# VH-VL binders against p57417, part 9

Target 1, 135 residues: p57417
Amino acid sequence: MNNLIDTIKKIENILYSLERILKQECHNLLKSKTSNEEILELIKRKKILFKKLIILSQDRLCLEKEYNIFPPYESNNKLNNYWKKIINTCLILRKLNLKNKIIMNKKFYLNQRFLELSSSYKKSVTYNLDGNLEI

## First folded at step 15 (VH-VL)

Design t2
Fold by ESMFold2, last read:
Structure t2 (fold): chain C 135 residues (1-135), chain A 122 residues (1-122), chain B 110 residues (1-110)
Amino acid sequence: as target 1 above (135 residues)
Amino acid sequence: QITLKESGPTLVKPTQTLTLTCSFSGFSLSEYGVGVGWIRQPPGKALEWLALIFWDDDKYHTTSLKTRLTISKDTSKNQVVLTMTNMDPVDTATYYCAHEPWDSEGYYFDYWGQGTTVTVSS
Amino acid sequence: ELVLTQPPSVSAAPGQKVTISCSGSSSNIGNHYVSWYQQLPGTAPKLLIYDNNKRPSGIPDRFSGSKSGTSATLGITGLQTGDEADYYCGTWDSRLRAYVFGGGTELTVL
């Protein structure tokens, strides 16, 4: 049983790290300047955390079968409490990911509209974090 | 180029604690996703994985030796330390440390130290 | 105990093909990626194959890996006397929450 509890704790830690990464991603999406190296680092870190999460998920599934106990682990208070925290964090991650997707889509849409309206100009135009034009 | 080197005593007495240090270069445990593992091989026998520590201090130990093993890192010194308590003659083996990379789907060890042989006897 | 089983030995003449099997379960080979290691006499192990079938830089393409179900296979073609070594499979095991090696296979080049 202690191996399942430890696995659930490790999953929680990975999800918390993903939450921090998605918050950093949101912050960078709101800036007008972000280096390519910074973007690639965030992508790399998400891939690494998902790799660990996939392996930990396999560990959890094997141990659940071994101990014949399954989410939401109502027969074990420690596991049930950790599982509730994991579900809440997953909901937060879904909201953060949707928020980041909406910000990216909004920036892309505005850039596309502006490029269409500025077809008579030769200079590139960008927006800063407050939506003001930068040249 | 990634290199690793094991250091520590080559002879210990039964019941003593073994401390082995893995000193490495060509990478840092500040690098996201990277890990260092310990593997041993008794004379004429198969490889036995012992422990693994990741950049984020996440750790795993082989179940049979869990209560005897401690793994830790010192990122500023580029070192990983394995401590094994209550040594017994059956623990006589060559001990290796090895690098675990981030850029893969699975866990594995791509660069190994040359190993250090530890003999446990009176 | 060992959870991955390999034949204790295999042999073949130079230029021939050999395969080395590694048999496991759903908690290891079935759901995780397999690696293969070569250990020449008196030396540390060396990575040959990772992620089931990928070769690190410097490993010739006559070494290959594959996985089917809960078994993995290392293939060696164009066998050379320098290939005489012990070969180990390795992978993660989710039940043990540990990396596991097979028992090793001694390859003899006749």
Scores: ipSAE 0.802, ipTM 0.918, lowest interface PAE 0.6, mean pLDDT 88
Fold by ESMFold2, fold request of step 23:
Structure t2 (fold): chain C 135 residues (1-135), chain A 122 residues (1-122), chain B 110 residues (1-110)
Amino acid sequence: as target 1 above (135 residues)
Amino acid sequence: QITLKESGPTLVKPTQTLTLTCSFSGFSLSEYGVGVGWIRQPPGKALEWLALIFWDDDKYHTTSLKTRLTISKDTSKNQVVLTMTNMDPVDTATYYCAHEPWDSEGYYFDYWGQGTTVTVSS
Amino acid sequence: ELVLTQPPSVSAAPGQKVTISCSGSSSNIGNHYVSWYQQLPGTAPKLLIYDNNKRPSGIPDRFSGSKSGTSATLGITGLQTGDEADYYCGTWDSRLRAYVFGGGTELTVL
């Protein structure tokens, strides 16, 4: 059970890191002059965090099957509390991601990198009520 | 460009603690997404992954040795340290450190040190 | 406990093709990317294949990788005597939360 709890904690940490990056992205996008290099670095970091999150999600799913326990983990208060935090953070991330996509479209319309940036914002990181990762 | 080198004692006694240092150049653990892992190979036997540490201090250890292993980093010195407690003759092996890159879909080790051989004997 | 199973040895003549299998499970090969390593005698392992089928710079295209279900395969065409080595598959395992190597396959070029 400790491996599942640790995996959930790692997932939460990645989601908080994504939140910080999305907030930094919003701040940079709202500046009068934004370097493409700065935005591309933030896209790189999001890609890296999504990689870790995808792998951690596989860890979680595998451990859930092994321990026969599933979201929202009603039979385990510790896991249930972590899951509630994860769901709340995912809602925040969805809102931030949509906001940044709108700002990005306004600033970089017709930019050939627009499709790359839009692709990264289409990957909404969320868990549905059944506990499946939705991207 | 990327190079790694293992250092530490080549002979330890049973029950002692082994400390190995991976010194590297050509990358930094301040770089987003990179990691450093430790792998060992007993004489004539298969590779065994031991531990991995990422730029964000996220860590993993092989399950069978988790209570004996500690991995840490010193980003300013470009070093990763592996500590293994309660050494036993079966831990005699060549120990490698290796770079884990950021620009891939999976985890793997693209650059390896030459390895250091550690013998555990009375 | 071997998580990834490889044949202990394979052999083929120079110029021929050989394949090396790596069998795992859904917790590893089935849901994670596979890499392959070559270890020449007395040397550190060298990466041959990553992300199932990609070659790093400097690896000739006669080395190839593939994955199907819970199994992965390394292919070597145009076999050369310099290919005599041990070959390891490797991947993440989500149940163990660890990287795992196969037991290794000794390739002999006869």
Scores: ipSAE 0.822, ipTM 0.923, lowest interface PAE 0.5, mean pLDDT 89
Fold by OpenDDE, fold request of step 23:
Structure t2 (fold): chain C 135 residues (1-135), chain A 122 residues (1-122), chain B 110 residues (1-110)
Amino acid sequence: as target 1 above (135 residues)
Amino acid sequence: QITLKESGPTLVKPTQTLTLTCSFSGFSLSEYGVGVGWIRQPPGKALEWLALIFWDDDKYHTTSLKTRLTISKDTSKNQVVLTMTNMDPVDTATYYCAHEPWDSEGYYFDYWGQGTTVTVSS
Amino acid sequence: ELVLTQPPSVSAAPGQKVTISCSGSSSNIGNHYVSWYQQLPGTAPKLLIYDNNKRPSGIPDRFSGSKSGTSATLGITGLQTGDEADYYCGTWDSRLRAYVFGGGTELTVL
């Protein structure tokens, strides 16, 4: 059970990091002169966090099966509390991601550079209200 | 060019603690997505993963040795340190540190040190 | 017991094709990307394949990787004497929350 708790905690932390990055992205996108390099760096970081998140999610799923406990973890207060935070953060991430996409589409022209950014930006991960990962 | 080099004692007595240092260049553990792992190989045997540390100080250890292993990083020195307590002759092996890249889908090790041979003997 | 299973040895003549299998489970190969390593005698391992089928720079196209279900395969075509080495598969295991290696396969060039 400790492994699952640790995994969930790690997931939470990654999601918080992702939230920070998305906020930074939003801030940069709202600047009068947006640096493509800065945006690309943020996209890179998002990809990296996504990688970890995917792996952690797989760990979670495996451990859930092993321990026969599943979201929202009603039988475990600690896990349940983490899960609530995760769900809330995922909702925030979804909103932020949508907002940033809208801003980006308004600001950037559809050229090769924009297409590259857009392609990279398509990858996002959240949890739905049922506790399933949305990629 | 990424390079890694293991350093530490080559001879350890049983029950003593082994401390190995991985010094690296060509990358920093302040870089997003980067990790450094430790792998050992007993003579004539298979590779065995020991531990992994990431830029964000996230750590993983092999379960069988988790209570004995500690992995840490010193970003300012470009070093990763592995500590293994209560050494036993069975722990005799070549120890490698290796780089885990950020630009990938899975975890793997793309650059390896040459390894340092550690013998546990009285 | 190793989490990933490889044949202990394979052999073939120069110019031939060999395949090395790596068998795992849903907690590792089934859900994670597989890597392959070559270890020449007396040397450190070298990455051959990552993310199931990608080759690092400097690795010839004679080396290929594939993954299906809970198994992975390393393919070596145009076998050369210099290919004589130990080969290891590796991947993440979600149950163990650890990176795991196979037992290794000794390739002999006849």
Scores: ipSAE 0.887, ipTM 0.957, lowest interface PAE 0.4, mean pLDDT 92
Fold by OpenDDE, fold request of step 16:
Structure t2 (fold): chain C 135 residues (1-135), chain A 122 residues (1-122), chain B 110 residues (1-110)
Amino acid sequence: as target 1 above (135 residues)
Amino acid sequence: QITLKESGPTLVKPTQTLTLTCSFSGFSLSEYGVGVGWIRQPPGKALEWLALIFWDDDKYHTTSLKTRLTISKDTSKNQVVLTMTNMDPVDTATYYCAHEPWDSEGYYFDYWGQGTTVTVSS
Amino acid sequence: ELVLTQPPSVSAAPGQKVTISCSGSSSNIGNHYVSWYQQLPGTAPKLLIYDNNKRPSGIPDRFSGSKSGTSATLGITGLQTGDEADYYCGTWDSRLRAYVFGGGTELTVL
């Protein structure tokens, strides 16, 4: 059970980091003069965090099955509390990501570097009703 | 180019603590997404992953040795340190540190040190 | 017990193709990207394949990787004497929350 708790905690931390990055991205995108290099760096960081998040989510799912405990973890207060935070953060991330995509497309549509961004860089994160990660 | 080098004692007595240092160049552990892992290989046996540390100080240890292993980093020195307590002859192996890259989908080790042989003997 | 299973040895003649299998489970190969390493005698492992089928710079196209389900395969075409080595598969395991290696395969060129 400690492994699951640790995994959930790590997920939470990654999500908070993503939130910070997305907010920074949003801020930069809204500037009159946007640094392309800065935006690209933020995109890189997002990708890295998403990688970790995906792996952690896979860990979570595996451990949930092993321990026979599932979101929203009603039988475990600690996990339940983390889960609430995770869900709230995921909702925020989804909104931020969507907002940033819209802004980016409008502002940098003619910029070839941004047009070439892969779909993987435009991913959003949320959890569905079944507790599975949606990207 | 990325290079890693393991250093530490090559002979350890049983029950003593082993401290190995991985010194690296060509990258920084402050770089977003970067990790450094430790892998060992007993003579004539398979590779065994021990631990992994990331730029954000996220750490993983093999379960079988979790209580004995500690991994830490000194970003300013470009070093990662592995500590293993209560050494036993069964822990005799070549110990490698390796670089885990950021620009990939999975975890893996693309650059390895040459390894340092540690013998545990009375 | 090994989490990833490899044949202990394989052999083939020069110029031939050899395949090395790596069998895992849903907690590792089934959900994570596989890497392959070559270890020449007396040397440190070298990365051959990452992310199932990608080659790092300097690795010839004679080396290929594939993944299907809970198994991965390393392919070596145009076998050379210099390919004699131990080969290891590796991947993340979600149950163990650890990187895991296979038991290794000794390749002999006949």
Scores: ipSAE 0.887, ipTM 0.957, lowest interface PAE 0.4, mean pLDDT 92
Fold by ESMFold2, fold request of step 23:
Structure t2 (fold): chain C 135 residues (1-135), chain A 122 residues (1-122), chain B 110 residues (1-110)
Amino acid sequence: as target 1 above (135 residues)
Amino acid sequence: QITLKESGPTLVKPTQTLTLTCSFSGFSLSEYGVGVGWIRQPPGKALEWLALIFWDDDKYHTTSLKTRLTISKDTSKNQVVLTMTNMDPVDTATYYCAHEPWDSEGYYFDYWGQGTTVTVSS
Amino acid sequence: ELVLTQPPSVSAAPGQKVTISCSGSSSNIGNHYVSWYQQLPGTAPKLLIYDNNKRPSGIPDRFSGSKSGTSATLGITGLQTGDEADYYCGTWDSRLRAYVFGGGTELTVL
């Protein structure tokens, strides 16, 4: 179980790093001039953080299956608390990404990745027998 | 351009702690996305990955040796240090450090040091 | 047991094609990118293939890589005496949260 907890912590750390980058992006977008070097560096850093996040997500999915436990990890208080922090951070990142996307008038690769994570959480909550219909 | 070199003792007694230093040039661990790993190879045997440290101080260790291994970096010196406690004759191997690049989809090691051979014997 | 399984040895004549297999599981090859390393006698390993099928600069195109399911394959065409070496596959494993190498394959050129 400790491997899943550590993996969740690493995911949280990557999401916090993305939050800092999105805030810096917002700051740069509000300036009258921004160098191409600054924009390219932000793109590079997002790509790198997404690489780590994709790999960590595979680690999480593999360990969830092995331990037979799934988001929101209701049977484990420690995991549940970390997952709540992750979901809250994802919501913050989605808002920041949408704000920055409007300013940049571009679709952002980050938005697609965070939507996938949010969909995983939503599916975990709605997969019960109260709906009667299995997808 | 990228070069790595391992240094440390070549002979260690059982139970002692091994400290190996990887000194590198042509990149920095202040560079976003970059990592350095340690791999060993016992004489006549396969490669065995030991540990990996990234620019953001994120770390991984092989599970079988996790309680014996510590990996750390000194970005200002362009060095990564591996410490392995409680050495045993079965730990006799050539130890390599290697660069992990940022601009790929998977993890892998594109540049390797030439290795340092460590013998553990009484 | 080994996480990634390779044949212990393979041989072929100069000019022929040889393939080296690497067999794993969904926790490694199935969901992660595979790399291949060449180790010439008495030397450090050298990267041949990364991200399943990409060659770094300076690697001849007679070296190729592929992946299908939980298995990966290194292909070497136009075999040369200088290709005699040990070959290792490597990839990330999500269950172990670790990088893993195969057991290695000794290539002999007859």
Scores: ipSAE 0.813, ipTM 0.921, lowest interface PAE 0.6, mean pLDDT 87

